VHH binders against q9zpq3. Designs and how they scored, part 5

Target 1, 317 residues: q9zpq3
Amino acid sequence: MVTLIVATTADPASINPAAALLAMPGWTAGPILPPDIKSFSNKQTRVIQHDRSIVKEDDLDLRWEEATGEVVDEVIFLSRHTAVSNRPALTVHPIGVLHLKDGESPPQGGKPGWAALPSTRIGPWFRLLKKMAEAHGLVPEFEITLEATHHGPITNKPTMFLEIGSTEEYWKRQDAAQVMALLMWEGLGLGGSEEVGKWKSETGKRKVLLGIGGGHYAPRHMDIALKDDIWVGHLLSGYSLPMEDPTQTKTTPGENYIGGNWRQSIKAAFEATKASFPGGEILAHLDHKSFKGWQKKAITEFLAEESINVGKPNDFT

## First folded at step 15 (VHH)

Design n2
Fold by ESMFold2 at other seeds, fold request of step 17:
Structure n2 (fold): chain B 317 residues (1-317), chain A 123 residues (1-123)
Amino acid sequence: as target 1 above (317 residues)
Amino acid sequence: EVQLVESGGGLVQPGGSLRLSCAASGFTFDNYEMSWVRQAPGKGLEWVAVIYSGGSETDYVDSVKGRFTISRDNAKKSLYLQMNSLRAEDTAVYYCARMTEDWDYGYYGMDVRGQGTLVTVSS
């Protein structure tokens, strides 16, 4: 089984970390995928150099298997981060498009109501990235952060995004690219060390964070993700939890019904997290300040109804 | 400071055409996916079309496919929407949006900042 690392050739935040990784020992030319996607091989790792919009290139994992006969174990996308603030950042996140209803078109890829299998490496690599960025003098200039679950493309295997942001000046930063390459080199064990963040079935009693609420950079959930041995699944910000205000709905509201796609969002994220972490103890962590009272009540009751365990910060030790 | 200035709206009869323009400044236009978003009277925002930063890939909401064409001119830092075969349901204020990763702002990562341009499709 192989790990796909996907780079976009026109994006310096993507191609520069890939180039830095490819400059390390052990790479050979790999197959060319249709229509003309270059690849490189090192042990279990395959680097793909892709020139189309990455969020619209669906099913690269399945297309790799069809073209090569090699089964894909996971997908790691290298990308730029953009933000209204323009602040420099190094980020890690899962993907999915949980806010859209069936039939709606996803301008950022993926498909409506869908959450990809989260990479098991999200938590461990976030912590490793933070240490590496500090050791290489990138902090405090670059913020090291998770992002909540968002956008596509559609994938079928565990997936994460690694990003450098948030403007062209910082996308081009070679020291940031080197740190991302070192993260992948050590994280995948390519230099001979033990890889980081692989899920082992015998560790099935380990705790897995499912983030509920908060903003895009998941500040309350990031506090949990920094704890030793915590695994990270999906992180659902407020935008992934559309809830209809019961006093303003066009439907005559029932006492026990809160409209919107938020139930389906939680279910999809929980099931995808569960599938990536067989035997894991999934704990929903709520960012309470991000919810009005009626929202918190509805979410808490739904989690109990679905037998999804809630974890407070102390439950993640 | 990021600025997006929409223009080209007006009153058009059903079946007519309009071309909307968006002048962008305060950021490196070439580096961003760009979208058109619209708001019909009394309704929320609806995504209409996106053009990716490479310039050749586009996507559209189903209701406008085959009628609307999004395009960009990176040298002029401008975004366009050619609207053909207009229908009454296309009546809306149309906004240009820069797409960003930070989905807390704007409309699910679509940074709507301009005043918009009103398109009215009526007999």
Scores: ipSAE 0.665, ipTM 0.857, lowest interface PAE 1.6, mean pLDDT 90
Fold by ESMFold2, look of step 15:
Structure n2 (fold): chain B 317 residues (1-317), chain A 123 residues (1-123)
Amino acid sequence: as target 1 above (317 residues)
Amino acid sequence: EVQLVESGGGLVQPGGSLRLSCAASGFTFDNYEMSWVRQAPGKGLEWVAVIYSGGSETDYVDSVKGRFTISRDNAKKSLYLQMNSLRAEDTAVYYCARMTEDWDYGYYGMDVRGQGTLVTVSS
């Protein structure tokens, strides 16, 4: 089983970390995937380089398996981050397109109402990245942060994105690229040390964060993700939880129903998180201040109906 | 700093054509995926088309496939939408949008900033 690292040749925030990783010991040329995607191999790790937009490259895990016979265990995408603020950042996040309903076209890839299996490494690698960025003098210039679940492409195995942002000057930063390469080198155990962030399917008290609410950079959930023993699943910002304001809609008098596809979003994210963390204790952490009273009540009642446990900060150790 | 200026809208008969333009400034145009987004009277925003930064990859909402073509000229920092076979339901204000990954802003990361350009399709 292999870990597939995906780089985009036209994106300096993608190809430069990949190049820095490939400059480390142990790489050999691998097979060429159709049509002309170069690959490199080191132990159980495969780096591929392609020249198309990352969100349009669906099913790279299945395409690797078809071309090589090797089963993919997980996918890690290297990408630029863009932001309205233009502030420098190093980020980690799961993917999904939870706000779209069936039949809608996804301009940012993925498929409607879908959440990928989240990589189990998101929490542990976020914490490792923060340590490495601090040790290499990138903080406070770069913010080290999670991002909420968003965009594609479609994948079928545990997935995460590692990103450098947020402008061309910072996408090209070689010191940031080197830290991302070091993260992958140490995180995958390529230097001989124990890898970081692999889930061990033992029953017990392994707490997994499912973030509900808040903004794109998950400020309330970040406090939880920084704790030593916490695994991170999906992080649903407000944009993944479309809820129709009952005061602005004409409702059937006998119907107690808050419209929008927020229920489907929570359920998809929960099921994907559960699938990535067998035997894990999934705790939904609500960013309470991001919700109006009617939203919080609806979400809390739905979580109870679905038997999804709620966790307050102290419940995460 | 970021500015997007739409133009080319107007009144047109059903079956007619229009070409919309968007002049971009205040950012490195070549580095960003760009979209057209529209708002019909009394309705919310609807994504119409996207073109990726390399210029060769595009996608469209189903209702306009085969009728609309998005394109870009990176040297002129301009985005275009060729609209053919126009229908009454295409009547809307059309906005140019820069795509970012900070989805708190705009319409799911589609950063709508201009005044838009009105397209009216009527007999």
Scores: ipSAE 0.712, ipTM 0.878, lowest interface PAE 1.3, mean pLDDT 91

Design n3
Fold by ESMFold2 at other seeds, look of step 19:
Structure n3 (fold): chain B 317 residues (1-317), chain A 123 residues (1-123)
Amino acid sequence: as target 1 above (317 residues)
Amino acid sequence: EVQLVESGGGLVQPGGSLRLSCAASGFTFSNYEMSWVRQAPGKGLEWVAVIYSGGSETDYVDSVKGRFTISRDNAKKSLYLQMNSLRAEDTAVYYCARMTEDWDFGYYGMDVRGQGTLVTVSS
């Protein structure tokens, strides 16, 4: 029954939103977890603060369960966002490491070919964050965006990252930290309002976006995620879909098989999304502009072969 | 502007050692994870090692574990790779990279910007 929120003490984009949340009513001290990890409790929510790199702390959900006996239902990581552009951003994303082959060690945590169970809150909290950021005067200075599935750590329960970026000046912004704290406060229903983004297995809109292609910030999939009541699963950018060009490699592919990890990536992301949304209608939305003809053909044939439904924008209603 | 300048490559016999250096500028070095990546002749990029921003946590590709050591000096804004027990398969251009979440750029978020330094291992 527990929502586990993870903060890194050395990261202002992590510890400052956590501190802002802990300043709100109802928090009590929780146990100290090995090694010396502080925790705090409010209703179903637990905040932990650790001093290691966030992507290196694997299995925090299971470790909480072992230490306390409480079952963790979901994990939310608070982190900085780093970007080549240095543009300010508030972001939400699922995690996974889909481009690596078995046996490779992942430099950004996680494990090869793995997609975490995505938090069901990704879509609803992305939309709520956008509204809150606008209401608090952070737009247009901060871009409010999803990110494609990437990096670790390893988790066993539905997971998402909430991030402030993209430079030290913005990581430290207290107004951004307050908006992230308000998002968590409202989204988890800690103030008494109805929580946001919990999956219910019956009734209501049950369409779940599985993004295929596009860039890191998923602009074409974000158009879908902005629609009312659409759920968001994994978002596979081009970097999660390594495909070997058969004309360049001097290898002859088998009949309809193109080399690279792209099949395994799609399957892992689909299965993780399906597991987080029992009974949901998962629709693969392709960013067609990001694919060459041979890639698009291979992907669409594979989706049909696996009985994964394709959704055009109008199908997300 | 972010700049990364690699040095320390050269010709070495199998079993020998080299120490690579990377001088960083244009960003707060201590805030970022740093990596070495390499490119063997005619091959794609391969990640070699990462050191996390706290400086104590590291990881390596399996083929170099026990032979290579990544380290950093945050005061000098420098990244290092000590390479021992070198093999012919280690022949490559070695690049220093700043880690970012913009995985569209560089090599899966490993921001390769320098010219690299050539390591040649041969008899």
Scores: ipSAE 0.714, ipTM 0.877, lowest interface PAE 1.4, mean pLDDT 91
Fold by ESMFold2, look of step 15:
Structure n3 (fold): chain B 317 residues (1-317), chain A 123 residues (1-123)
Amino acid sequence: as target 1 above (317 residues)
Amino acid sequence: EVQLVESGGGLVQPGGSLRLSCAASGFTFSNYEMSWVRQAPGKGLEWVAVIYSGGSETDYVDSVKGRFTISRDNAKKSLYLQMNSLRAEDTAVYYCARMTEDWDFGYYGMDVRGQGTLVTVSS
């Protein structure tokens, strides 16, 4: 089974880490993925490079399988991060577009109401990246952070994004690109060491974080993700949980419920997380301060209805 | 700092056409995906169209597909929306937006900054 690493040629935060990885020993040219996507191989790892928008190039995992006969185990995207703050960052995140309802068109790729299978490596690689960035003098200049689940493209196998942000100056930073390449080299065991972040239900801790609430950079959930051996699934920010304020909605008789598609968002994220972590103990961690009382009550009642366990920080030990 | 200035709106009959423009400054325009977002009277924001930084990839909300065309001129730092076959339902203030990945800001990362340009479609 192979790991597919995806880079885009026009994005320095994508192509530069890929180039740094390809400069390490063991790479050979691989097949061309239709229509004209170049590839490179090293052990179980395949790097592909394309020139289109990374969030619009769907189903690369299945397309690899069709073109080569090799089964894809996971997909890792290398991309730039953009932010209004322009703060330098190295980030890791799962993908999905949970705020949109069926039939709506997603401006940032993916498909409506969908959460990709999260990579099992999100938690372990976030912790490894933080350690590597610190050791290479990138901290405190770069913030090392998770991001909440957002955008596409559509994938069918466990997926994560690795990003360098947040402006052109930092997208081009070769020391950041080198750290990302080292993360992939060590994390995939390409130098001969044991790989990091593969799900192993027979060893270690099996607790999996499902983040509920908070902002895009998931600060409360990052506190949990920094604990030893915690796995990370989806992280649902407030923007993935549209909830209609009951004081601002006029309902027909018998419709005393909280509207919006927040229930479907939680369910989709939970099911995708569960699928990526067979036998795992999924614990929903709520960013309580991000919710009004009525929202928190509705969410906790829904989690109970769905038999989704809630975890407080001490439950992640 | 980042500025986005919309123009080209007006009153038009159903079936008519308008071309909206957005002049951008204060950032490297060619590095960012850009969108048009609209707000009908008394309603929230609605995404209309996106164009990716290379200028060849676009997407549209279903209600405007085949009628609206988004385009950009990176040398002029300008974004455009050609609106054909206009309907009463297209009546709105139209805003230009820079796209970012931080969805805490703007409308799911669509950073609306300008005053917008009013399009009124009425018999």
Scores: ipSAE 0.735, ipTM 0.888, lowest interface PAE 1.3, mean pLDDT 91
Fold by ESMFold2 at other seeds, look of step 17:
Structure n3 (fold): chain B 317 residues (1-317), chain A 123 residues (1-123)
Amino acid sequence: as target 1 above (317 residues)
Amino acid sequence: EVQLVESGGGLVQPGGSLRLSCAASGFTFSNYEMSWVRQAPGKGLEWVAVIYSGGSETDYVDSVKGRFTISRDNAKKSLYLQMNSLRAEDTAVYYCARMTEDWDFGYYGMDVRGQGTLVTVSS
């Protein structure tokens, strides 16, 4: 079974970490994935390089299996991060486009109302990345952070993005690319050490964070993700939880008085998280300050109705 | 700092055509995906089209596919929307937007900053 690492030649924050990884020992040329996507192999890791926008190449996991016969276990995308702040960052995040309804076209890839299976490595690799960035002198210049669930492309296996941001100067930083390559090298065990972040089904002993609320960089959920032995699933920022203000909507009662597709977003993220962590204890952690009273009540009631357990910070030990 | 200036709107009969332009400054235009977003009277923002930074990949909301064409000129730092076969339902203020991954800002990361340009399609 293989780990698929995806890079695009269109993005220095994508191709440079891939090149740094490929400069390490043990790589050989692999098959071409149709139509003309180059690949490289090392142990159970496959690096592919395409030339389109990273969010537009769908189903690379299935396409790999069709072309090679090898089953893909997980997909890791290397990408740039763009932000209004222009602050340097190294980031890790799951993908999905939860705010869109069925039938809508997603401008940033993916498919509407969908949460990809989150990589089980998100939490452990976020912590490892933070330690590596510190050890290599990138902190405090680079912020090391999670991002909330967003964008595509479409995948069918556990997925995460690793990103360098947030402007061209930093996308091209070779020391940042090297740290991302070292993260993958050590995290996948390519250098001979034990890999990091592989989920082994264990009866009810491992808690998995499902983040509800907060901003794009998930500040309250990052406090939880820094704890030892905590696993991270989806992180739903406010933009993934469209809720219609009841004071501005004259609606008659129907199923749930608060409009918007926030219920579907939570359910999709929960189910995807559960599927990636068999036997795990999924705990929803609410960023309380990001919600008005009516929103918090609606969300809390929905979580109870769906039997989705809520965790306080001390429940994540 | 980031500046986006839309132009080219006007009054058009159903079935007519119009070409919108957006002049960008204050950022490296060629590094960013760009979108057109519109706001019909009394409605919220609606994404219309995106063009990726290389200029060859595009996508459209279903209601405009086959009628609208987004394009860009990276050397002129300009974004365009060619609108053909216009319908009354296309009446809106049209904005260009720079796209970022920070979805806290703008409309799901579509950074709408300009005054927009009004397109009115009527008899």
Scores: ipSAE 0.735, ipTM 0.890, lowest interface PAE 1.3, mean pLDDT 91
Fold by ESMFold2 at other seeds, look of step 20:
Structure n3 (fold): chain B 317 residues (1-317), chain A 123 residues (1-123)
Amino acid sequence: as target 1 above (317 residues)
Amino acid sequence: EVQLVESGGGLVQPGGSLRLSCAASGFTFSNYEMSWVRQAPGKGLEWVAVIYSGGSETDYVDSVKGRFTISRDNAKKSLYLQMNSLRAEDTAVYYCARMTEDWDFGYYGMDVRGQGTLVTVSS
């Protein structure tokens, strides 16, 4: 049961939270992974530090297993967040590159049409991070938010990104780094308390949010993600759902042929979410305002065809 | 305010070469991955190449790999695209883009905001 935490030495939003975590009790030096990746161990947790672009370092979970014989059960990446707004933020998100078709090269890592297994901790740790950030005086200066599924690298085990944004001044903020370290410390139970966000194979009433539509920061899904005991899987923004407008490709009014790879995107995200939450009840929540009528109809029909249940906010109880 | 100014486009024969430049301002250039994006006549945007913030890691769309080279000069806040063995299908307006995680903007986070520079490859 190994949790692999990945830090990038050149990124202050990555190496600083890692350093803050490593300053807490119980760490010992671990093996050096090829080519020269330092590691540290504390109970079930392994921290590795590498010096390359985080989105291009594929398969670190399998590489750990090959080098050490230890099976990795989950991967947590520490990274900077960049945004056009430059607003300070602390974020949590799953990864995947769903808009690209097979054979296309992915400029932000990952692979075309792929969704990583989402970490089961995304929802619970998002809520815990919000409470910790508030308690440590980072709110309202930092926005605490989820992000929709995006970018790589390629992973094989449940994965999430924890990020500090959104400019160099804030990437370097030591108080934000300390809160991220505290999140990992408490969330993984390293101080002896019960860990947060571990999924157990149990039946019934354990609802998992699959977000469909909306913008990058998942504004319509956030109210659901803030509810107690709600789990969060993939969050597909509009950019992960390429849908070809039938009025732009046909001259016949009423044409309902809808091109684009939106079906494959939904299917990949659903299957990855299902795989991370055995026995969970996955409910697709649609950001209705982000869709025109023809898009909503197509998506709703596809969800029914695939036996993917739709949930309204009140169904997440 | 972020500004990206492309230059170096022109008319060139098939098999020819051309070097594009992009002058960046209004942000710390060295902190960002940068890309080139192009738009052929009547078509949508297509990502062409990316260079990561350290300057040594790059990637390319398959159709230009081996023919185009992306580079950057962080001291001059400049991005370049050396285009060799040009083909008619490379005809497009080429845009410089800053990459961010906010994929609501630009082309999947590739923040296209300049006028671009026209490259025409014609026999």
Scores: ipSAE 0.730, ipTM 0.882, lowest interface PAE 1.2, mean pLDDT 91

